VH-VL binders against RecQ-mediated genome instability protein 1 (rmi1). Designs and how they scored, part 5

Target 1, 235 residues: RecQ-mediated genome instability protein 1 (rmi1), of Schizosaccharomyces pombe (q10160)
Amino acid sequence: MNQTTTLSTELTELGVRVQNRWLQSLLDYLAKKHSTGANTTPQLVMQYLVASDIRESTTSEGAAPYIVSEQHNVRIENTMLLQIVRVREIGISIVNQLEYLNDLEELKKLKGQKVIRLVHDESGDEEQNDDDGLTEAQDAVQKGSELKKMCRLILEDSNGQRFWGLERKPIKGIQLSTKLGTKLLVKNVLVRRGVLMLDPNNTTILGGSIEEWDKDYFPKRLIEELKGELSKTKA

## First folded at step 1 (VH-VL)

Design m4 (framework fv_mosunetuzumab)
Fold by ESMFold2-Fast, scan of step 1:
Order: sequence, then structure tokens, then C-alpha cells
Structure m4 (fold): chain C 235 residues (1-235), chain A 122 residues (1-122), chain B 112 residues (1-112)
Amino acid sequence: as target 1 above (235 residues)
Amino acid sequence: EVQLVQSGAEVKKPGASVKVSCKASGYTFTSYDIHWVRQAPGQGLEWIGWINPNSGNTKYNEKFKGRATLTADTSTSTAYLELSSLRSEDTAVYYCAREGIFGEVTYYFDYWGQGTLVTVSS
Amino acid sequence: DIVMTQSPDSLAVSLGERATINCKSSQSVLYSSNNKDYLAWYQQKPGQPPKLLIYWASTRESGVPDRFSGSGSGTDFTLTISSLQAEDVAVYYCQQYYTYPTFGQGTKVEIK
């Protein structure tokens, strides 16, 4: 009784304005899966929301206003719910990014091989079975964790409007490996020439992803996209 | 090219159940909800319900709740309508239809299956 | 439970002349937050499924001829065929999607 209304109000206080149809469908799904629809919390709804496409799950009230390249020093006071379409590192050369990403891909192959060996040896409880050949991959990962300067985002709102966001100061959780479809709450943001100026004070990372967008994306598809961009830049 | 292809005509006796299939092609099956709509001979259109193929979430017209079951198999891009406890009043052409907008929550239908005639006779 | 009522039930129009079909909803289908009318129009020819003509009350579906237009807002809507062609003989349905979908009873368009 009134659970949808109560949850909708609580989610709105968190900056998220859900579609009534989507919320009601989720409650029915949860009741079927968990037999606990009456115990549904805003946190549980958020878990499913961040895995959704906000074009389907949220209302236009959380959308960005019309943003054009002519807009300069305009502040959007209201909280917007946005999802990440693409992340690019613009403070580091594409060549250096490709080196890092190729090293990560090699590391994934080595980790897979080591797991198989542990299972095969029937020593599944053994830690650090053999670190020979993983040291280089670990160095590459450590090098990569420091490979962060300034990200530029393509963001999308609940109406499907896309626009750019620029990381004005480092935001923890925004990097090349950030999953596509990750949700952001952006509040009190300055717009310069149509670009949202993001920083830790105006941006909250809710997390999540859109599986269809993110499947096989990092690092394989990102490498291919960057190779294409590098080719155009040098041509 | 988007297509929804339904199973063939069925003749059932009162009290039986029928299961109609709708095979989707030409788009990402999990990105659009599938709706079911029926049309009795010489009559108008009546909405039965919808399913989100990605989440498995369903919603039913209250008139069909308890008798209709909507399911979807993402591995074969096929949606199903099962209607139980059939009555003569259930004689109709049953359509599957795709929601009109990618990524939006809208209940208008841009593509329709060809229809499946279900005849309930003694 | 929004009830959709169409008028007239049947309409005979000469080739090349204007056909006008009306649709009334029992409550407003205009959503104030996005200023959109949740109203669609379909064409159904004998032996065929319905075909989408108009959505958002006035947006024409891709591939639909320019002679079809939708207008109206809130509770009163109109589908206009500016110059009736032989292939336009069909039953036309309005549909709201502001709530769970409901259809009008249909308007049959015939040639005089």
C-alpha cells in the first residue's frame, strides 16, 4: 500500500526521479525473486537503478536543461542524473594510454593461466602459487594506477541528450576503466561553452553500468577506439 | 530490418491453455519491451500485458491477471504468451508488438507481429 | 482506466477530399513535466496488424505519408488525412499511453 509513492519520494531526496512504471515493475520482480517486496529499501532500488538505462528508468525531471556550445559561465543549480557514454584521458598521450592498456590485456591473460594452474594442481587453497611471469604484469598495473591526469566524458541524461563533461579536478572513480553506463549525480555545475565543469564538490559517483554498453569494452574495445583516434590525429 | 514473427493458428477446447510465440529479429531483443494485444473478430484492440526481456519484469491488464503468463527467452530472442482456462470469449487474433522508442518508457507500438488466430470452440 | 472514445464510428469521404477523425480521452494524457501528449494513432487494413501512423499526438512515424497529420492536446485529439487515397481505406484507432495502454473503438474510413 503506497510503497511505490514512499520509495519514489525517498529516491527523489537522493536526487533520483524514477519512472512509476519502472519502479512498479521492479517491485513485482523483487517480490517474485525474493518474496520480500514489502521490505524493499531505497538502497535496494538504487542497486537496480544504477544497472539500468536512465532513459528507461527515470523521468525528464532529472534531465539536463538544453545545453549548447554558446553557453558560457552558466550555472545549473539543480541536481542532474547522468550516465557515462565514454571516458577519455586528455592529459596523457594516446600512445602512452595504448601502452598501459596493452599491458593490462597481457596481465589478464597471465592471471587466467595462473588460476587454471591452481585448479589443475588441486591446490586451490594455496596463495601465490607462482609469481614468476606476473611481476611484469603487476608493475604494469601499478604504473597504470598512476596513469591519470584529466578525463573528458561524454554524458547522457534521461532524455538521451548528450554533452561533454570535463574533469576540472581529479574525481575519484573517474578513469579509463570506469564502466560505461556509470551513474553520476551532478549538482551546482558550471557550464563553459557547452561543457560541464566537473569536480569532486559537484559530482557524486553512484556507480553501476549498462551491461550492453560495457560488455567487452575495457580494455579491448577501448584499445581499438583509441587506435582509430590516433590514426585520425596523425593523418 | 525489424521483424516479429509469430507462431501459427491454434484451435483449443474450453478450459485448455494455449502458448503463442513471437520471434524477434533485426534489433537488440533486450532493449525493447514486448507487449501483447488481442483483437476479437470484428472488435477493437485490447492490451494484455508487457514483458521487459532483459529484466523479466511483467505487467498485466487486470482482466488477464491470473490467466495470462508472459515470458521471454533471450537466447532465442523469443517472447511467449500463455493463456489458461480458455473461454469462447478468448477467440481472437493475438499480436505481439514492440515498444516505440529505444531507451524510453513508452507504450505505443512501432512494429507488430503478423498475429496468431486462437479459436476456442467445443 | 482511461477510456478512449472516437467519432464518428464510420466515415465516407470522396477520393482527394479531407478526412477528419476525432478521439477523446476520459482524462488528460498531457504530462506537464515534459509537455508531451501520450497519444498514438494506428491504421489497420483487413487481414493485417495495426500500423503506427502518429505518436506524441503529432509526430509522424518514419515512412508515413505527409497527408497524415495529428493534432490536439490534453483530452481532444484529431487525425487528419488531407487528401484521401484509395489505399487509405482502413479502420483507424487512437491509443493513449499515459497509463497502461487503452484504445478507441475505431473509425472506419471508406470511399464515397
Scores: ipSAE 0.000, ipTM 0.410, lowest interface PAE 16.7, mean pLDDT 81

Design m5 (framework fv_mosunetuzumab)
Fold by ESMFold2-Fast, scan of step 1:
Structure m5 (fold): chain C 235 residues (1-235), chain A 121 residues (1-121), chain B 112 residues (1-112)
Amino acid sequence: as target 1 above (235 residues)
Amino acid sequence: EVQLVQSGAEVKKPGASVKVSCKASGYTFTDYYIHWVRQAPGQGLEWIGWIYPGSGNTKYNEKFKGRATLTADTSTSTAYLELSSLRSEDTAVYYCARSGDFWSGYPEDYWGQGTLVTVSS
Amino acid sequence: DIVMTQSPDSLAVSLGERATINCKSSQSLLYSSNNENYLAWYQQKPGQPPKLLIYWASTRESGVPDRFSGSGSGTDFTLTISSLQAEDVAVYYCQQYYSFPTFGQGTKVEIK
């Protein structure tokens, strides 16, 4: 087997079926960029794949049966590769979410100011009491941890079909700050009225993102989206 | 050499459907995307969608979802655009074009000659 | 959708003079993993399909004369024709292919 076939086989064992031409293009790209005989591993390919759009980079593995959109109670035995289009927290009011996200945005600005001051005022005392900033950071982190109840996802497969996914049990790595385009493997999943019922036993997070979708998204663009959703409910 | 050859001009009535073909040669058909782009008389370019023949995966411009259907026959290296519920506003030259993938960074590099579709009552 | 806006809509330039066309995207077309801008320029003459001139914002397609050059990064891009020739009379389109393709409205280049 040549390198492309070997890598494709190894990636399939990891639950990912890549488009041969996508893989071949990646190998060509990597050879040009490194200007060396660098050995390409499945792990390196995965780094690029999780940053890709699976509608371009993968084959039929992500394809879900048409029946999913019509059925009230069905189980999909097969493994599906999906990417996250949106994450929403549905167990907490939008007002409370916005309060937290605005606090987080302000905290990020404060951290930026501290870093600039620390560099600019190099003669300053490193033992300065920064409890105020630390307390604010800890409050924001604690508040965020307490504000996770249940996420609802919009998921997309390799064919561009979209599905609702509902977090029925907490899944580590699924939260409002989860990057858009993050890849999931979903296996043996129960579908209720077109919604994939997700839990830690049927969902594996591969990670990654689609930079175009995620750039400047959290928390700034998410705040804008939630304000829009809140505005509609007030009418 | 790479060549995309499209079917001939069509005249249709409002409400009808049209199916345009694009025959590829000179490269491995299943290794490249086929895009469909239209251009109304005197107007700019409007992307309709793409199909990846190697998998059958498709993506549509939201404006054309429900009316456009992209298919490909790998045995004949031919891509198809079917557009239903035709209106006079669908009068345009329809182009197929080949592209590489995201990592190659190659956009639509080879284009068919175009197919004029006229919708008139 | 990423919106592409060109300026000007039309441009009259004397033979041998420089022509410049601008293109703005509603979001950055720079992909950090490969440090490339997913922006292309096409030339279209009457009765013909578009012809690719430039891809990755500044890479000239094979067979395209060196008087054509692309520049810019992120959201602001420029196509320059350093010395306009008679055969350059055409409509020019920018296109983003960072996501699903969208085109600018076109710039008509004609001789004064």
Scores: ipSAE 0.006, ipTM 0.456, lowest interface PAE 11.6, mean pLDDT 82

Design m6 (framework fv_mosunetuzumab)
Fold by ESMFold2-Fast, scan of step 1:
Structure m6 (fold): chain C 235 residues (1-235), chain A 121 residues (1-121), chain B 112 residues (1-112)
Amino acid sequence: as target 1 above (235 residues)
Amino acid sequence: EVQLVQSGAEVKKPGASVKVSCKASGYTFTSYAIHWVRQAPGQGLEWIGWINPDSGGTKYNEKFKGRATLTADTSTSTAYLELSSLRSEDTAVYYCARDQYEWLLYGMDVWGQGTLVTVSS
Amino acid sequence: DIVMTQSPDSLAVSLGERATINCKSSQSVLYSSNNKNYLAWYQQKPGQPPKLLIYWASTRDSGVPDRFSGSGSGTDFTLTISSLQAEDVAVYYCQQYYETPTFGQGTKVEIK
């Protein structure tokens, strides 16, 4: 029996088609790091996959089938594995976004806190009677989720093709503070004027990030990017 | 005018490292991926890897993973290939090449002139 | 990896005559959903870098003469030069970009 074949089959059922050499390298790494505990699970492999670059870790079978930017009123029925390159809020003016992000930076300096990604349980949120116990950093991230109307994404597939995704209905976990390199599964999605029309029914967030893309990005580098975008619009 | 201009020829000893540069001009550097391809004397083309200058993301041919490092400096519009632990079989002309279209992989439409790297003792 | 195999390794063609180069992939480079073949052809003259001739198996790149044409689908592809000119003496390579890019071994075209 080959463990790599079994894991590949199980991951494919989850919508993820890994490169065999990447998987074998991971299994070799895990064997050296943890010699005790015999079983590598698909869940453990997924934890490493979502921290990887899918151009290296996955096959082209999960890529977009079209040159997305050239398509209009086309439905992509297949499941695609995509990673987030950028997130922009298009329902709120850049000026208002900059004011919020600058306030967040000032708050971090005053409190000595850093922005922390919100961790929530849907059942826990419903049963939580008092969330005043959240840290100031968690409160700052909550403000980010409140400053949300409609996000536009730059998405990348396993072949490196980049294209736009537009959030047509709110998708939990998609916001300006979403880490760069976060993985998405997108299925049965409509493409309009080269843009994927995303909603909770066609989009599943797997999570993760690419450390080299996300390091020191939110909110400092995002502020600089938005300033650049604003200056070009005003020129 | 779109151009990729590479650094000059290098002669290295086995076990050394080499770093080749590729300076882009005439287009928006961050909008196009840069590939690296090598060609041993009298032989065919071999793909090394690809970098997206906008994201810094890379993809490597498994044969070169761990020995090749692709980087890009957006302030100078320059891409770099560093190859370590050089062997005689690494003697080749190394090319950088631009993807044909913005954010898409069509083919490699603009190529640098090539950099000859000779590994000998 | 997808292995690309060209035939012949070399051919000699008289000026004005037709040159035909074949390329086979070890697996299909046709994506059935979009009906696109992820295949390119390059020309390389001595001492020069490769030059893109054709992408998507049959689309000529800007400035490429009409005498160059690409055809085929799936695993079998052909580059045709309808009337060989002196400046066409070169090595020609096919390349797939369906997966991690791989090149054929090259076909040398020379004048008879």
Scores: ipSAE 0.000, ipTM 0.410, lowest interface PAE 18.3, mean pLDDT 82

Design m7 (framework fv_mosunetuzumab)
Fold by ESMFold2-Fast, scan of step 1:
Structure m7 (fold): chain C 235 residues (1-235), chain A 123 residues (1-123), chain B 112 residues (1-112)
Amino acid sequence: as target 1 above (235 residues)
Amino acid sequence: EVQLVQSGAEVKKPGASVKVSCKASGYTFTTYYIHWVRQAPGQGLEWIGWINPSGGYTKYNEKFKGRATLTADTSTSTAYLELSSLRSEDTAVYYCARGGYDLYEEYYYMDVWGQGTLVTVSS
Amino acid sequence: DIVMTQSPDSLAVSLGERATINCKSSQSVLHSSNNKNYLAWYQQKPGQPPKLLIYWASTRESGVPDRFSGSGSGTDFTLTISSLQAEDVAVYYCQQYYSIWTFGQGTKVEIK
């Protein structure tokens, strides 16, 4: 039995089925980087897995079965590893979401300006009125935190098959700011009309992200996507 | 005005790789998926995969997973299909095609097609 | 894998007469949340790429003549050409885009 076989077996017990080629590449990388014979743990492999694209790092054995739109009240007992492609808030109007996100973007800009001023150890006089804008942005951000109601997710398995997921109950860590490529383990999930019915009892958030997907996404690219979606709803 | 223009015919030996390009014009490149579809001589259409140039997301037909690589360069509005470990049965005309999407539904039909690129794999 | 099956494999029709092509999917391509059928029809003439004719089972693409129409829902679909013209000689493909993309084997339409 070699290290790769032992690690694969242990990861499978955790609900994760890694590709042997990917795992071997990771072990080679770690050995080259550290120039040591130290043993690699399943926990260390998981740190790299949650930053990976599961279409490349995991096998089809961990993928979801085929889900059809007419399937109603079907339960998938097996544990599936899925990654988040998109998060949308469907319980709040796009107009209200855009208001919140634009205010968050403005707060981000104001925070940057404030830090620069403090670092330079200089102070003005009338330009301190920027504090009013910062306070308004802070209030908007607080209100936005209160605006979470129900998220709909686009989830992807190791084969690239995509599924809708709907929050039945609030899941901590699922919101518009959740990083793209975040990994979920979903087990004993009810499927209603092709949609995975997610709740805290059947969904475990492993975390992570895919850097290429998430780069400059929140809130700037999300704002652009939502504006496009809003423009389709001709009033 | 909207069109997809593909690179020219390729002749490759078994075991080689081929990279086909698809240059888009007449629309905003990042607002549509680019699909890749092949057609062996005298046969039907077979879907290979798609790429969303916005964010670089890809989806592959299981048959091509591990052999096909889809990429896109937004600065030149060009999509690429690279197919490795070529076999004689990979001889086909390869098409790129534009597909609309909605993030809640994701996948749409293909409305504009490239002219096709003949790839011949022979010894 | 959704299998798309067309019938007939070939069809000979006189100019000005109706041509009907059938397409069956092994699983429903109707999405309950939006009530749309993820089904398209394409026309392919020799030496040319496929051309979109119909999407969402029954919506005609801009620029496509009104003699082309699509119908059906769920698993059973039809493409109808109400008055066949000489330029309609082609192979016609149905295609589902519900999960992955799969095409029917094609139906060759010829002049009788």
Scores: ipSAE 0.000, ipTM 0.441, lowest interface PAE 11.4, mean pLDDT 82

Design m9 (framework fv_mosunetuzumab)
Fold by ESMFold2-Fast, scan of step 1:
Parts: sequence; C-alpha cells; structure tokens
Structure m9 (fold): chain C 235 residues (1-235), chain A 123 residues (1-123), chain B 112 residues (1-112)
Amino acid sequence: as target 1 above (235 residues)
Amino acid sequence: EVQLVQSGAEVKKPGASVKVSCKASGYTFTEYAIHWVRQAPGQGLEWIGWINPNSGGTKYNEKFKGRATLTADTSTSTAYLELSSLRSEDTAVYYCARLDYYGSGEYYSFDYWGQGTLVTVSS
Amino acid sequence: DIVMTQSPDSLAVSLGERATINCKSSQSVLYSSTNKNYLAWYQQKPGQPPKLLIYWASTRESGVPDRFSGSGSGTDFTLTISSLQAEDVAVYYCQQYYDLPTFGQGTKVEIK
C-alpha cells in the first residue's frame, strides 16, 4: 500500500535510513523504466543507494551523533552510514606511492601503444616486441599488493560532516584504488582525537561509488593530488 | 503523467533578451535536473546548460556563459532560460528536457522534453 | 568537448528493411569501473521534440518498439531498426553524457 514506508522499514533493518523524498523519486523512476507496479525489493533500492550521495539519499539518523573532529576517546555505539571521500596510504612514503602509480600509468600507455601498433601492422613488417618495457610494467602492477600498509580515509556522513578514519587493522577492500563514494557501515567505533579507529570488526564495506567523484580518479587524479601534497610536505 | 510545457514563440530584435519558461508537472520538480538544448533551423541539437532545481546549482556550455542564465522557481515548478545580447544566430527552437537525476549524481539521459519554443531574432 | 560523428548523413530504406546508423565519439564514453557506456539515441520527427529511444548504449526506453536496438562500446556505436515501419521516418541523433552533453549531427531516415 504505502510502498515507501515498507521499504524504509526494511532498509533500516539493513542499517540504512533513506530520505522519503529520495526513495519516492527512485520508485517513480523505476516504475517508469520497468513498468507500473513492478516489485521493488530492498536489495534493488540498495543497488541505487550505494551509487548515491548519502547527503541527499539518507537521513540524519545514520549520521555521526556529534561533531566527531571535536571528540577525544569516545565510543560511538550506533551504526553509522558513511561514504569515502578520499583514501590515503600513510604507512608508505608519497614518493614510493607516486612511483607505483606512475608505473601503472606507464602500463596503460604501453597497452595503448601496442593496440596502435597491432592496428598498423598489416604490411608483414617486423614485429619487434618490447618485452623489457612490458616486464617493468608487470612488476609495477605486482608491487601494488606490497604497497598496502595503513590507509587513512576522509569519510562523510549524511549531514555532510567530514572526518578522518584510520585503518587500525587491514580491512579488505580498503586501498588507494578503492572507489570514491564507497559506502561503509561503521558500528561500535572508538574515536581518538577526532579520528574513527577502523578495523574489520567495526567496519562493513557495502561497496558502490559516486560516479562523478570517482570517474577518471584512479590513478590519474590521485597522482596529481599526491604531487600537491608532496609539494606542501617537502619543506 | 510527466509533462514539460514551454512558453510561446518570441520575436526579438538583435541586442534584446528573451526569457523562456518550462513548467513541469507529474513528478517531484526538485528531484530532476532540467537541461536546455537549442536547435537552429536545419541544424542539429546544441546543449546550453542545466539547473538542479533543488539547489539552484547550474552548469553551462562555455559558448553560452555570460549570456545564458538558468533559474528555477520551486513554488511553481517552473524552470527558466534567459538569453541576453541576442544575435541572428540565436534564432532557434529552444527545448527544456528532464534528466534522470535523483539527487545522487547518477545521470542517465533526457527522458522527457518540452514541446519547444521558437525564438526568432530579426531586425 | 567530446565530438560525436554520425554516418551516414542520410539513409533511404524500404519498408520492412533493416536500417543501420553509426555513431563515433572522439574519445571513449565507457566508464570501465561500472562497465557503462554513456551513450543515448533520440528520434526526432518534423515539428516535434526529440524522443529518447536508447540509453546506456543498448537499454531500450519504456514504450520503444523492440525493432529498435543499440549496440557498441567505447567509441563506436550502432542504432539498428530491424524492420523499418512508416512511422520510423525521422532524424536520429546519438548523444554522449560521459562529459557535458554533445550530440551527433543527425542521420535522416526516409523511405525508398
């Protein structure tokens, strides 16, 4: 009957408190695209929610209960829905991170050049491959698994409050390549000097992204951001 | 039923300004972006800009910055395009169109269009 | 800006015959992380506004006949009308929405 109320209740059980306006808009959109009266499940709504901006799609009930940056040694017991604004690796120097990321860019360039060469190689001309360059690119990609040490996140709640999260223990799926706008559920988290102390026991990754934030971000825009940060830190 | 209804044809002299309206109905006005697109006689489609009616935020095609102004009145569910310093090259049918944007930054395509407003610029 | 180029500019097709329209973008409109192609097709009849036919390169808009189909990825896209009907006489436009919107120049489809 009141489909928005039913779905809101079910989504709350999943840790998500949606804006009724956003949900009604989504239901109108889905009805238009998939026929009037189509069954909309909480799981389908979640697929759209994880691609949304939670400042617009969710209520303040899922937000941090106070200004996190002002808190010291406080535990937030309630579940918060947060989105990732930025990921930084703080356990590895920016110089080493840039080396890895530039190597990824070189791998992409190498692949692009090979495509062009293959397209233009129709005369039976020589087929000289550059295995040496490809080997170096492959090593750069492989080094990615060795570069993860400790990530610091800039997180945002449904009220637009931004604050830091620190990876206290490795959390699978949190790394430099994690998509911007990825949604996290964080529960029973300790706040120390305004920083959420994240670990696998208090952090659930829901996935998703905000396409506008993430499009063309990794590694190109990340490289530019890190160069800027290096310039300021380098004294 | 979703509808975008535009104001009637306009005839203007060079140097004048024109303000075209687009009244939305059948959906929540503040939850969809409104885009403006024009089509000169015998030519293709040219994007002018968009407005988010909820925030009032706008984005313009660089070609129209400084001459085009997009506004929206949420109390009447009406979007407006004002184009100033009109030239004969501005003679075109101007369309408003709704983008599938539900506040999340996920954009798709122009699913509903207004009927168009012919603006003729002649001396 | 991303430049959209259509071919052919004009196409004459007999009733019941297949019509094929091509669209090329100056750069990829594929967002690889989500595997989405930011490409739409519109139909415009004389004196009418454009009507959305296809979005995400291959997804048919509600109410659009299944004889219309979209295909392609990255930079090369095709709109196919499998069996042309009289009501399909129109100009067809491709549009990218990967960046700020740009349209192809249009392809006029008429009956032989």
Scores: ipSAE 0.000, ipTM 0.408, lowest interface PAE 16.1, mean pLDDT 80

Design p1 (framework fv_polzastobart)
Fold by ESMFold2-Fast, scan of step 1:
Structure p1 (fold): chain C 235 residues (1-235), chain A 123 residues (1-123), chain B 107 residues (1-107)
Amino acid sequence: as target 1 above (235 residues)
Amino acid sequence: QITLKESGPTLVKPTQTLTLTCTFSGFSLSTSGVGVSWIRQPPGKALEWLASIYWDDDKYNNPSLKSRLTVTKDTSKNQVVLTMTNMDPVDTATYYCAHREGYYDILTGFDYWGQGTLVTVSS
Amino acid sequence: DIQMTQSPSSLSTSVGDRVTITCRASQGISSYLAWYQQKPGKAPKLLIYAASTLQSGVASRFSGSGSGTDFTFTISSLQPEDVATYFCQQYNSYPLTFGQGTKLEIK
């Protein structure tokens, strides 16, 4: 279609190089699903792209230019499109993370039961301070904030290469609850000992997910993965 | 290219204070995840970690020596300084400063080391 | 403090032999373990970090494995230049601690 060339060019300006076959299939799908006459915009295409597997939807032009794990002190100047395979918090102990995630599950269950009681009916002036006895995990849950210090990511490019990314400075939207398959644009990034050094200046979060990867993942499967990692350490 | 070099006195008398300076190039101690550590080794003995200082001025001192150790940084000069009080002959050792990258020493090991400086404590 | 115990304290073997050194932590340290090579009169050289990740520029004959409390360092085929003292180091928690070292010699 004539529309394919125009959309492909506009998507390239957004940092995304789609496979012609994928784009054409999407356009065919949209034509069948919706009555002809609706404008297919780059924004609509992006909505489907961020829900796709970039190994199928994008070209190798957005991939890492070499085997990342073998590199040291090298800067990748080009923009890469990557998807998140796993998120781990490495600045906080696994035990503390499990405490937070279990508390989060219980809080969700309590909301379903309509009543959340964090203070006794009989409570007046008490000697004990709620904050004094709290762990970082308990404090985060009580404040309604995500437990976050420093995340390490397993990232995947359009060629299926997997490598590590380390959060050097906090990046808004990167945390344990970040959906698997979330898309990132990474540009002008330093590689140290096979690891991408990520920060807000070189990383843009496009969002999205891969349903197959993310289904029932947070916090249930994450808890089980962390228990397994802790077990290997303690066993 | 990352380079570190220790400097300070090579001979110290018992009860005196030792001050060692680590001067480095090829990285900045303002870069997130970067730290500089001090490690010593008595002649023919094992390595002993003394102290670490990180980009955010977070400091860790070996508890066995904590009351005697102070570590500081001057980011503008690319220097880290170790001070150790009340020196004793058993503190005779080669003192190294070393670079590492990772959040509070949870990602990597000490990848670049200074040449080391032998400090002898005797009367 | 986490105590790191290396075994053996020393070994002598022949060029081409497979060399294995073990390191045991008194507490679980996940994979936060590094291995260093130190030749006489020189600073230690990082060979392996994260228990099994080879440092850039280090020969592929060196490898590491293990997690939790038990770790192994292997030289698949010993070369003359490998004569050195080898140290393990945990970086899971402060204070950072090293093993006592294993002195490797050729017969």
Scores: ipSAE 0.000, ipTM 0.404, lowest interface PAE 19.6, mean pLDDT 82

Design p10 (framework fv_polzastobart)
Fold by ESMFold2-Fast, scan of step 1:
Structure p10 (fold): chain C 235 residues (1-235), chain A 126 residues (1-126), chain B 107 residues (1-107)
Amino acid sequence: as target 1 above (235 residues)
Amino acid sequence: QITLKESGPTLVKPTQTLTLTCTFSGFSLSTSGMGVSWIRQPPGKALEWLASIYWDDDKYNNPSLKSRLTVTKDTSKNQVVLTMTNMDPVDTATYYCARESLDTAMVPYYYYMDVWGQGTLVTVSS
Amino acid sequence: DIQMTQSPSSLSTSVGDRVTITCRASQGISDYLAWYQQKPGKAPKLLIYAASTLQSGVASRFSGSGSGTDFTFTISSLQPEDVATYFCQQYYTTPLTFGQGTKLEIK
């Protein structure tokens, strides 16, 4: 009964404004899933939330205001919950990005799926470990770390509004391999010509993904998307 | 690419314990919203869900078989293991493992099976 | 346990025909219903989840509808490769339960 109210309040302190019916439904599910003695914590709710589509799970209170390209030097002081639709590296040519991504695919083939991804924190950073790799493979992985210059994001709010975000300073966990559907909390952000100016001081990465968006995306589908973008430039 | 593959004995004697391993790639059970289920299908019959294990190590067994079933995971090896005790000829079936993905289109969030292994036929005979 | 009843148990029809299979749950399951295709000797393949959402990569001739207790699966124009057994499955509550299957054959 009161549990929905207490959890909703605690989640609001974490920057997340869930739909009351969504939270109530999740609690019903968790009660069926766990025995009567099991506790539902804000952290457990958050685990389900970061795997959700925020258009379904959260309220419009966490949404962005209406953002248009005419808006310049407007500051949004409130905290917004956003999900990543796309990540693009705009500081490195598409040709060089494709060379790097194709090299990653070739190295994965050579190693026969011996790469282990580490997922230990909410930043969304994943490191690939190849225990018996070639020296050349290790060098290529290090070059991958050097790929990051400046990412531009397509972001979506709880109302389905999409807009651009630009890294004005590097944000740990934002790179081409960042999972689609990853959740961000953004506060006190400047909007310039309809683009959110992101930096480590105004952006917190909650992690997660939307599996349907991210399935087989990096690097295979990303390579195909970048080839398409390159083709338009060449045409 | 997401793949799952079942492995274990193809022939089991009555009263023995069956142990099957599901080895998967392309996803991790440390990722929130992921699970792996075991399903069986006797020759020419319908599918029967046996058990599921989820990213948070939560486990569910079919109540009709609950006392016979144990499901565990080894996240570092990308493996899920099903153990079924006291095998009987009626347990002869093709055993599948499948990935469960969170359905976020509607609340509450429930899991559906999106990618299946090829299956392994287990015959129980004396 | 929620019982899933499919009808018909089998049908035989011609290439190009519209095929309809129904699935009824013994109690309300909202939209937590999936449809699977199983070809002889193969593992089931997910076609539809959330009652009406087409899985990525699945041909647009397949569709699903319904909510609550009554659900329908449709193939708008049958192709030879669609010969298979089709199963509905509820994922609203444990134990997860499947229908008995509908075997689809060509005349």
Scores: ipSAE 0.000, ipTM 0.412, lowest interface PAE 19.8, mean pLDDT 82

